# Ledger of designs, part 33: VHH binders against NHL repeat-containing protein 3 (Nhlrc3)

Target 1, 325 residues: NHL repeat-containing protein 3 (Nhlrc3), of Mus musculus (Mouse) (q8cch2)
Amino acid sequence: RFCGSLVSRTFSFHVSWRMEDPLFRLDLGWPKNSEYFTGATFCVAVDSLNGLVYVAQRGDNIPKVLVFSEDGYFLRAWNYTVDTPHGMFVSGTPFEQSVWITDVGSGPYGHTVKKYNSLGDLVQVLGTPGKKGTGLNPLQFDNPAELYVDDTGEMYIVDGDGGLNNRLVKLSQDFMILWLRGENGTGPAKFNIPHSVTLDAVGRVWVADRGNKRLQVFDKDTGEWLGAWDNCFTEEGPSAVRFTPDGKYLIVAQLNLSRLSVLLAPPSGSIGDCSVVSTIQLADQVLPHLLEVDRKTGAVYVAEIGAKQIQKYIPWHSRTPAFGA
Below, E stands for the ipSAE of ESMFold2; O stands for the ipSAE of ESMFold2 at other seeds; V2 stands for 0.75 times the mean of E and O plus 0.25 times the DockQ between their complexes.

## First folded at step 17 (VHH; framework vhh_7nfr_2)

Design v4 (from d3 with D99Y; at its last look DockQ between E and O 0.01; V2 from the best seeds 0.00; counts 0 for: pae O 18.3 > 2, SAP .7 > .668, placed apart)
Fold by ESMFold2 at other seeds, look of step 17:
Structure v4 (fold): chain B 325 residues (1-325), chain A 124 residues (1-124)
Amino acid sequence: as target 1 above (325 residues)
Amino acid sequence: QVQLQESGGGLVQPGGSLRLSCAASGFTFSSYWMSWVRQAPGEGREWVSSINSGGGSTYYADSVKGRFTIARDNVKNTLYLLMDSLKSDDTAVYYCARYLGFFSGTYRGYFDYWGQGTQVTVSS
C-alpha cells in the first residue's frame, strides 16, 4: 500500500492513455533549402548509411535530381541523362552507393531503369532509352514505375505505369531475369498499373497494384502469389508502399485522397486481411505520389507532386540526440 | 558443374503426344528460368517455350501455342515439355536450356547452358 497520486490513476493520465498518440509528426524544419524544389517532385530515396536524401523532380531546364542531408541542407544536384523521372531507390554499402532512377515517357532517356553513383555519374542503363517495349531479349520497359534493390543486389521492378507490360520483374545482381509475374488483369498475379514495390523481412514482395486497388504479395525466391489486400483500398488504390524498419507497419500513399495510411504488418505466416491503424490526412491537392522510409530512423519522406515538395515525418518519440555529441 | 540431360524423345505419328523431361544438376534450379529450344534439320535453333523460376508464368512460341505445355518440378529439379497434337514440322532435336538474359547495351547470350538434346520425329 502507498499514498499519494499515481500517474496511472489520474483522470488526465487515463484520458491520455485512452487516446493513442500519433505515430508520426511532421518535421517542420525539413528541408532547410526548399527553394530548390522548382518542379513537380515525383520520388524520393534515402541513403540511411550516409544520411542522404535524393529527390527527383520534373520540369524544363531545372535540376532533375536534388540531394539533401538528413538534416535538410541542400548538397548537390544533377540533370544529366534524367528526363522524366518516376521512381527512385538507393542501395549499396557506406563506400559504394547506387542511386537507381526509373525514367518514363518518350524523351531520349525514357523507358529506362538507370543506376548512378552518389555524385550523379551514370553507370548502368537497363532498357532501350527512348523506346518502349515488351521484350525480354533485350529487356525492354514500358513506363517502369519503381524498383526495390535487396541487400544481395537482387532487384524487383514494377513495369509499368499505364503501359502494356503490367509486370513484376526480378533480376539478379548481374541483371539476369530470375522470374517474372504479371499481365494486364484483375486476377491473382495480374496487374493494372503496378506502381510501387517493397520487401518485408520474411522474404515477401509487396506490390501496389494501383489500378486494381490492392496490394499483392509474392514469394521473393519463387515468385509464387501469396495473396492480396484490397479491403483497405475501396476508395482508391495505393500509389506507394514501404515497411517501417521495426516491421510493425506498412506506410501507404493514396494519391488523389492526399492521404497516407498506416497499416498493421501481418503476423508471420498467412497475410490475412489488412487493417488500417492510423491515417495522416494531407491538405487537399497535395497528391502524395511515392515515398520512402529511412531504414535506420523510421522517418517517412513523401514526394508530393501537387504541392511540389518533399515532406518528412518522424516517428513519435524518436530518439533524443546524445548529449555532448 | 551445370548439367542438363533431356529424355523422352522418339518417333510418333501426326496427332500424337510426347512428354520430354530435362534433369538439371550443378546449380540452384529453382532460381532460374528454363526454356525449351528446338533445331530442325538444316535450320537454326528456334525458341519453343520458357517458364519462370517458380513455374507461375509460361511463355510459348506462336507455332506451338495451345499444343505444348511447359512445366517444372523444383523438388525434383526437372523441366518438362508436354507435346500434344504433333505435326511433321515439329520434327527436331529438342534442347533444355538455362536462361541467361540480356545485359545492358549489348546482347551477351540468351541461354548459357544447353543439354545434349533429344530427338523428336513426327512421321506420316
Scores: ipSAE 0.000, ipTM 0.120, lowest interface PAE 18.3, mean pLDDT 84
Fold by ESMFold2, look of step 17:
Structure v4 (fold): chain B 325 residues (1-325), chain A 124 residues (1-124)
Amino acid sequence: as target 1 above (325 residues)
Amino acid sequence: QVQLQESGGGLVQPGGSLRLSCAASGFTFSSYWMSWVRQAPGEGREWVSSINSGGGSTYYADSVKGRFTIARDNVKNTLYLLMDSLKSDDTAVYYCARYLGFFSGTYRGYFDYWGQGTQVTVSS
């Protein structure tokens, strides 16, 4: 709702505009098969082309990855080389869809970023399985938290969740390092628990710098630091960040506050200050960890560690005024 | 079925030392961060220390830094807390807890399983 722009005008002007529509509503019918959530659900990814939702969960003697249809039916599962999943991303072309999973901890497959086909067969491993590291040749990780893969196959990895590296790594489609930013710290291009990464439509990389209670922004091609938003996160840093498909909003999770926030996206050029346009306050201890936005529909899928489930929110496009969320 | 069993508590004089142990079973111990949390009489639970799954990173509350050491043995599935220079304020029930979550600035996490606790009493 462009709250910042609305605030810059006289308040009498703003009362005449219908800006009161709720943005999202909970889809109570998703999933149809919630009995398959048998562990702590850490992450979720969406294959918009095939209408599939991938879920990774943690627990002993359970399927680590679950696959649901977009209408909520359980389809299949696998454990293939997944120890302690943290983040997921689905990438693809018209001819190839890939599921990427980050794995943490010192289990046999920990400290890796792994690529699977849609059936769960392991295709590619980045990092040294089971061994944390700071090195760049070979490339090593320490609890890699999440990744984003763009349409060219270039990758952005945040590394990591409570590890030593505290960095954002850009890789080419053949996994060569194109640029790298970060170390532990509070200054520009420094991180404390870089936890989520996404791209906007104008070539900016957004990182949830969770421990520093901010989002940081970089140029996707050069890695140049473009600024930060911290004024919306004074209580707790963001655990997850994604853009809506129309580019108008960011969706952010704050784990321990059990809160989702909808922020106004900045225009091209200056990023300005962040502005919250809507908040969804979840019950205490729901613990929204990571989330994904379906590029086709705008649906938001939220992985809830504490509630041990995935919840789906769908856009609400009604013209009627409503007091939602 | 996850089980955590603490031991090693007891009565100790101020300035003394204790070593707490926590035996873990029913889960892949080496895949989880582990923590110690304590509860003094009549008070809420207070986070004490955490260790990552491999043991390479350790974290401490300010009240115990430099006096307590967390460690783990992933072969024996055992978590330890070595407590030195004990003070009367350290009197509490100490719990071993399985960490499920992660750190965020000041907030020190989410725990899904707890042991029954072991009493530590520091008294002259």
Scores: ipSAE 0.000, ipTM 0.176, lowest interface PAE 16.9, mean pLDDT 84
ESMFold2 (binder alone), look of step 17: mean pLDDT 84; pTM 0.852

Design v5 (from d3 with S31R S35H D99V; at its last look DockQ between E and O 0.01; V2 from the best seeds 0.00; counts 0 for: pae O 19.2 > 2, grease 24.9 > 24.2, SAP .759 > .668, placed apart)
Fold by ESMFold2, look of step 17:
Structure v5 (fold): chain B 325 residues (1-325), chain A 124 residues (1-124)
Amino acid sequence: as target 1 above (325 residues)
Amino acid sequence: QVQLQESGGGLVQPGGSLRLSCAASGFTFSRYWMHWVRQAPGEGREWVSSINSGGGSTYYADSVKGRFTIARDNVKNTLYLLMDSLKSDDTAVYYCARVLGFFSGTYRGYFDYWGQGTQVTVSS
């Protein structure tokens, strides 16, 4: 007789409900060179135009910034002028791309928001290196957590991760303050650890108000408070937020739960309440901190402090798995 | 304390069938996507199949489509791989896996997998 079991051909698992298609799947083939993750990986940014993935990590005597191809090959690294990185963002035009990195803590480069060209050369420093502050002229930071740069060059900075400022700052492309919102608190337009910031396609600014277990929403032009979502975060606040490029979903990380949540994008006008459509539960102690969504492909890159890695998730468009195709 | 224990492998002739099981403990099994991955002698790891947390969506590598069926029982915390029409090319150690963690030191993979896998050998 065969070693196989007759039961295997009649074996069936009846599920009382079914999800028709996954929204995202893990890309097991990314990266090809994971040996370069030698520290705690705090943030990730994507240059969709050149197919590059930037990773910032923390650790003693290690490369602080790593650059990978979209296919997962390590390309280069740098650590000069980067001390305690927290957030990253890639901005620019097809001909000029910029990598922004926030730096926190009291090291020589702390309390800054720094701009690099695509080769890793330092181009601009916002804030006073090594010196926290609340001032606006010159602009100072206290543990700036993350930023978002829109296509006009206008910037949105959340300031910050456990510092005294608890604010959202909008800057012009020439770094002039256009508006500012926030102080420590729980009411509208007040924050407790404003930790991540993103922009939707209809001109709304979304802030992960992590300590208050909510997302808050502002008009990008006026800074007017437009509302908040808190009903999806009763267990833990969001550490990261990004929209998918098709505008259908938000991707949210919840750090201490080791969880990623996919939420329906809000309607135009009133934002309503949030709706969770999918949850990806990671292993305990993975600790997803910040994330980025590739504007071209919809791929989601997640920086995992506890696991000391970046994981890539691919949207499901043709029911084809992402695992090496 | 997370454990994944594969079983059900063995020797089988071409065209035969096997059912693999993976007993899960130490985590909330029903909240994870689960996967089967295999490693043939002298080769790298090859993804075989995936199933979402509720079991409603299943995915297969082209090399196994129509022959293998992934399933899960969230009451028993068990993942299954039903393998039919087995070929010699299916000879491998089969591992069940979940979402990856990297714990500085020994573990370098993209899977949180525990145990040694289960050997499937297809030979005449």
Scores: ipSAE 0.000, ipTM 0.166, lowest interface PAE 16.5, mean pLDDT 83
Fold by ESMFold2 at other seeds, look of step 17:
Structure v5 (fold): chain B 325 residues (1-325), chain A 124 residues (1-124)
Amino acid sequence: as target 1 above (325 residues)
Amino acid sequence: QVQLQESGGGLVQPGGSLRLSCAASGFTFSRYWMHWVRQAPGEGREWVSSINSGGGSTYYADSVKGRFTIARDNVKNTLYLLMDSLKSDDTAVYYCARVLGFFSGTYRGYFDYWGQGTQVTVSS
């Protein structure tokens, strides 16, 4: 029996599995309301505490931000002050819910990192709307690509996607610069299109240095360069990186290859060499851009700008409800 | 604790001029960008103008550009809006506003502190 709008996503069904015992499987039932994907879906973020999934898309005269339940039901949307979204991150406590969105390009809201509440009200703006810059006082951006906010409220911003800055900026919870690393280049702590940023559980900051075909690693407290992984990315650099909540794996996207990879997480101490555990080859032109891992469930949400959708992958041995009759 | 008190509104004919003031207290005024926002009867709030902490950079909505001038006096902790060539469409309650933090620039949207407002009415 088939009564949904899921048929419109036929391109996503060219996904291939290379392992006999896969780590993740596609959730074909997510979302329930795919009709709301009316533009190019650039980023996704998850509020594990409240069971919400935020999606940002680009296009004219469409809702720019969509909110779904973890079960895939559309809840609400907003458009105001979001022009050309690129990355998202959700931080929150039981008493404060914050959705951070990076905005890029030449529009009136570009070159900013903006905070919203869960209803879409703008709360905070970092950067100068519509104006790129290299400055640190006030802090300016040039196509900020993504950010990560840890549980202490400290922020890590990669700045940016094709701009002049090519840097990783750490901010305190009150937005003071704690440290900064980077300039354009190929050496240690230099970047070419720093595109995604995440933290592991042992205090390391991981940056997808997309144009240099590597992940770079820094100490979260000092900003010290700890090494790089490049041997898994010889064909194309990573566009996105996240850890699984158990700390065992990294999930990486490679945009133009339309590929997702699961990498073995390194131990504390030396990061060693990159090791690919599993690969998911998507159909050509799906274009996985950024992704998010639900800290509660381990589910992986992938924003696919070519396929204009979000796909959800769940851990292989996760219990799934059966709705068939 | 943060207080913003607007004054200088009133009734004026089209083509006339007004000078609005905003007295600030309860925070270090010279550290913050300051803004003017207006709300016409039955309408949403509209950003009008912004000025950086030192007063060297000013920003205006297209609807007021060339007619309104924002200024500040960091010694007197006072924000100003000089309005010239007033039109009936400028009729609104005008608020001075502050945003959170030191990293924000001008934007149209949510501000964290507002004054009580001062009414500007442009009619003949």
Scores: ipSAE 0.000, ipTM 0.118, lowest interface PAE 19.2, mean pLDDT 83
ESMFold2 (binder alone), look of step 17: mean pLDDT 81; pTM 0.829

Design v6 (from d3 with G109A; at its last look DockQ between E and O 0.02; V2 from the best seeds 0.00; counts 0 for: pae E 18.8 > 2, placed apart)
Fold by ESMFold2 at other seeds, look of step 17:
Structure v6 (fold): chain B 325 residues (1-325), chain A 124 residues (1-124)
Amino acid sequence: as target 1 above (325 residues)
Amino acid sequence: QVQLQESGGGLVQPGGSLRLSCAASGFTFSSYWMSWVRQAPGEGREWVSSINSGGGSTYYADSVKGRFTIARDNVKNTLYLLMDSLKSDDTAVYYCARDLGFFSGTYRAYFDYWGQGTQVTVSS
């Protein structure tokens, strides 16, 4: 097995050299205060503008949401109105920020998508707290898994993690339904555990259709199905998906494989087929669930429910990032 | 401590006008949607109107469209309801509510704080 690598080096040295270069490295200095990870860490979100990292964890008698600085120092926490967090997203400006948290399960605030200010004050609730449902008027959720908030305030919600709905919902900034796609199934625009959602820079919505072992792609404005990638996920479906800020790569988590996969980003037209350009194999039972990429620095924060921590990966040779220049 | 205090209710003839106010304190008023809800004698609560946090979007129940205007002043932390062409059916206690829900047709699903209410009586 190891003997095969020597042969590859002699016949394809340049190609092997480039495939051996890491795209990311672990930031051993983050966080400074890991003692605050006292439960199962399910999700992470980044306020790139203010240099804040939000973490949600599950457990009894513990702070449900933790806030760290970009350099890893613990700043504050809250647990009010957060029962069983699943996904997070941060939106806003340097002067106003919002933290969105999805909440699942049978607790008093389960089956909701909730908006908080940076201090943990509850500002908005979408869904009916504690009551799962399929309805659209009022809008209900069944274990909503994650959301993405565009810079216009439009929202994309994947609903959800093992529930009845299996749908992607787009909302206006005032929370009116703009379009909706999905039902349980394996065909185009059907889902089995739609688990993560993100946007690329050219107006496409990407959904980690975890139970169907694929990514599905939609037009952000019309909801038109644009295709799917399944050839990279034959072993395990994606639990999380995000683009790097430079638009070159997608970062995907595969939970049960304890693996992060780096995929080549597609062109602006046809999405083609999936191509894995690098992997980060984590220790057994780390269980990477959801992740976030800092839009300013390209740093990747991974919520590891098995290891009960957040790990930060930074781009190789990223000290002076092109993203910030 | 969140406080909402309505004022401006009273007796008015059919076809008349009133202006309701709601003074807000104890929270960042400009971060929240605000709503008016009314309750007629012997009836349940009825959503009347909502306004988003910045004041740029307003929403009305069908029964009051064209007659009522919701407004807010984020400097004074005050919510308003301007009521014109009042009818006997508008007789109710009017409540100011902090709105954490989302608009769903004629019904906002979640209000976490309410005022004490102000009585509006339209006598024929």
Scores: ipSAE 0.167, ipTM 0.632, lowest interface PAE 6.4, mean pLDDT 87
Fold by ESMFold2, look of step 17:
Structure v6 (fold): chain B 325 residues (1-325), chain A 124 residues (1-124)
Amino acid sequence: as target 1 above (325 residues)
Amino acid sequence: QVQLQESGGGLVQPGGSLRLSCAASGFTFSSYWMSWVRQAPGEGREWVSSINSGGGSTYYADSVKGRFTIARDNVKNTLYLLMDSLKSDDTAVYYCARDLGFFSGTYRAYFDYWGQGTQVTVSS
């Protein structure tokens, strides 16, 4: 419309005489101990039950895994059994929380998906350390990018980041393959750099198919392809995807654009087309890689490989309803 | 409120043995890695040994491997260092430290609380 076009910014969240509250605000006080970010920060995971934030970073002669409190205080770190971390996920019960880390490359622990208990001990290794592969018995990986663990203990692994497999693998809680989808390609249920995976509350698996500039959607039980979103990613594909705990939004990172996008969650049934409701434009070359949303608080933690940090965004709640335009 | 109190040090002849203890209070002991660090006269602090929170993984400096054993009792909130085959180079004040993380035998500035230390003296 003609009136207001001069004050229209690139951003969709402003009008000339009324302002809607942002959906998230930057927590400037997090972390308290940023001096521990000594390498490129590739991934982040949250233990919402115990208020812990796990960070993995890459670099020579530095701690590979860092642990912070939700208030931002550094607690501990470890380096053993982690070579080239890529993705992380925290899962478990109130009595036993675990952190999963994917490891890539040809180092001694590369091409694996590894489980650590809450005490920091290595408990499980999936894949063959240091050896990429396509096999299923034993299960092998080629640069596994990320995973998601459902409350049932079932797992979804995207495999992988620039490797030959290009697949989504579902495992049972005892690590047996339940179904597998994908190969390199652009058609339905084919991938190019499947990079992030999450679940919604209605039984759908969402995959950031980064090289194909889309999100793809699958039924969690059958692996049936349910559709794709590409209309929000014409410039660059998503590197990360998560739902907010209220189920209203998806948070997506676009790495080279240094951008976070908040998308409207689709209804049950047809997923339709995506709709961007908010954007957070980061400084140039920040490079948001992967992210996690705290299931308890809705806080968003973003791993920024270019800026070598983790930033925390907090939901903007308890506001007067947004202004109409 | 965090308290770490070492005991069990003393004078010992070369080849002798000592057991150091560290009583912990004011925090959930079983949730933390614990370490022993020592400081010889006129030298900086040297990492000696670490143990993870559950006690399943132990780590040692090369200078003490095979002679020292770290252990913990998470019921009694106590950390131990069993020192065998002691030699003059082991003379130092030994500190119990709450360990925020272990890094492959490398000393790290991640120890946030320290005990008062206990003196170990090995003399011919």
Scores: ipSAE 0.000, ipTM 0.124, lowest interface PAE 18.8, mean pLDDT 84
ESMFold2 (binder alone), look of step 17: mean pLDDT 85; pTM 0.863

## First folded at step 18 (VHH; framework vhh_7nfr_2)

Design j1 (from d3 with S104P; at its last look DockQ between E and O 0.87; V2 from the best seeds 0.00; counts 0 for: pae E 8.9 > 2)
Fold by ESMFold2 at other seeds, look of step 18:
Structure j1 (fold): chain B 325 residues (1-325), chain A 124 residues (1-124)
Amino acid sequence: as target 1 above (325 residues)
Amino acid sequence: QVQLQESGGGLVQPGGSLRLSCAASGFTFSSYWMSWVRQAPGEGREWVSSINSGGGSTYYADSVKGRFTIARDNVKNTLYLLMDSLKSDDTAVYYCARDLGFFPGTYRGYFDYWGQGTQVTVSS
């Protein structure tokens, strides 16, 4: 990727005389060390157990991965084995933490899904470094966009951001393919730029099918297609999706609208149609790409490739959210 | 500095047994998958076996299934390959490797560190 952005950094609140009560507010004090955002910030992940926030950015001669405390203090960075980061996820137990980073493009480390320890040591590589592919033996990737790792170590990978694969892959903790869904297309269980993936608390896998302007939903165990939401995305597809810790809401980014949408989570049965309950309109050209929600606090961290920063939004009400995993 | 040192190779008759060891140092051994890879004279390297970081899952090439057993001791930082029912086709230099990229089936692993290898020769 090229460093820098032509996007003007203008930030303003959207104000309306019919404004609804906000669900989230911007944490103006995060981070304490914003000077480390020197490139295009593509993704963010949160280690709620250890109070760490990981950021990946693109650019030449800059630190590619940044680590902050939950209070916003810069702790550490690394650059080794990271070329063109796209998505991130933090998994593990209190005794062993793993940072997963997807890498795209045909540089020496591209087309991979890589695992690091919290100090930046490379521990695992999925895919063939520097070489795109569609094969399953070995499993290859073509611009893998993001992943989600559940508490059992099972993995869900959306593959990918462009290219030919257009698939959702579930892996065991030892990286065996458990099931796979998708090909390029607009029908059920087909994708056009599957860009973000998450799980809800009732065993459903949600995929941001960005090019088709929808979220698609699958059973986590069988891979059965359970439906899709498209009625909230008529202007632009979702680039990112995550659930709030209480399970009441989904947070969705719409990159070219510079908007975050808060959707009402569906019940455990049929998913129905989506319902937007709140929006956060960001400044023009901010370009929210991917995001993460802290499972402990409900804070939303948004990677803004146009603004070259990470912003933190916290739940807004007279009572702090309940804490707990 | 990452170091892998194989031992236990030697000359054995067909049907015999050997145990290979690989002493690991300079890294957190228990965090990494480990593999055995072999190379027969004049041939490319062939994946033999892999074991996950905790030792709970093991994987074998079809050519060695049922005859070879991979194991690890995360206290002693040692990887093992227990070879039984050896055949002349098993003659090769055997390498211990730190495995960053295990994939099932036709194995195309990503190994960032290798040992020097230990020779296994199976002949009458």
Scores: ipSAE 0.141, ipTM 0.611, lowest interface PAE 6.2, mean pLDDT 87
Fold by ESMFold2, look of step 18:
Structure j1 (fold): chain B 325 residues (1-325), chain A 124 residues (1-124)
Amino acid sequence: as target 1 above (325 residues)
Amino acid sequence: QVQLQESGGGLVQPGGSLRLSCAASGFTFSSYWMSWVRQAPGEGREWVSSINSGGGSTYYADSVKGRFTIARDNVKNTLYLLMDSLKSDDTAVYYCARDLGFFPGTYRGYFDYWGQGTQVTVSS
């Protein structure tokens, strides 16, 4: 049955205390080795199959990529070929794992989407290192923000964070363009700072269109625009978006508000409007940038560039159903 | 340590054929795209052909399409270039390269390791 719950508080101009059962609780014991967070932590990715957590941070003369166990123990790091990381994604099979990192800026590794093996060896580069561009032949990037790789190896790239391209690009597993949507603008399928991308279980691609204060939704196979959510983001646009593994919720970060929001997933048909079911208000200036949800456990890892750390939230699931149907 | 060793070059007459091989060691060969790049006397390096990590997709420069065939054997860690209908313009040093990037349409590779090359000379 119910063994306990956490008390949460929500703050605003008029501060009031609101009690309710949390959907997630902070794992105070993660990580065990926080001393390795020596820079601004921009992104995080999870290898659910092998129990690994990858973190990328920015700073001079520091390890750029850190690898932790699921339990929070530091395992290894690398620095070469990673300069100004922005987003990460882990893809692979039980036999082979790939870590994808976007790199931005005009340094020697900027404007690229790069694939590494689990040991940190560079395996693939998309884009022209150090050179931004708008072209499709060859495919170029301008501050690519994040990517999602599905189980078939097809890729969805949001390009990018403050660059000129403002687009969502779908690639085959051999990196051929399957479809592309977007340009700078506020209308359907136009973007201002497309910053995060994820898929739901029914074949929809969700993009955090941060500068336009909305999420936009596309069909994964055709690229058809399916609608947008803006009513939950009137104060600030989403910087990150992910689904929980059960498909019931979206987790969204809003960077400058230092806030995480749990939204109700839409039904299979109509997109409708978004509905906030819970919030986690972080301390001022924590600045949650990007996040990842562990597909196996539902744990949420949040990269906090202001606080220079990763925080882990775990689902609150101690409640056992007491009644039959 | 990563090593790429080309072989199979030589002197051939126009219209002749050659097979180049590249033995790879020191890395997981089957995880990487591989490419052939050539350099003619007094010229810059020119991309010739690429093959994806599994061998299912192959790509060719316009100048060699229909005449050259790239292949790989992931059991033997070997890359091949089968050259047919050779022309004098094919005279070059041919390099095997580990390829970290491929961009559809106009190929722009990102090659981090190279072999020492093998000379192909097409003359009468």
Scores: ipSAE 0.017, ipTM 0.488, lowest interface PAE 8.9, mean pLDDT 86
ESMFold2 (binder alone), look of step 18: mean pLDDT 85; pTM 0.864

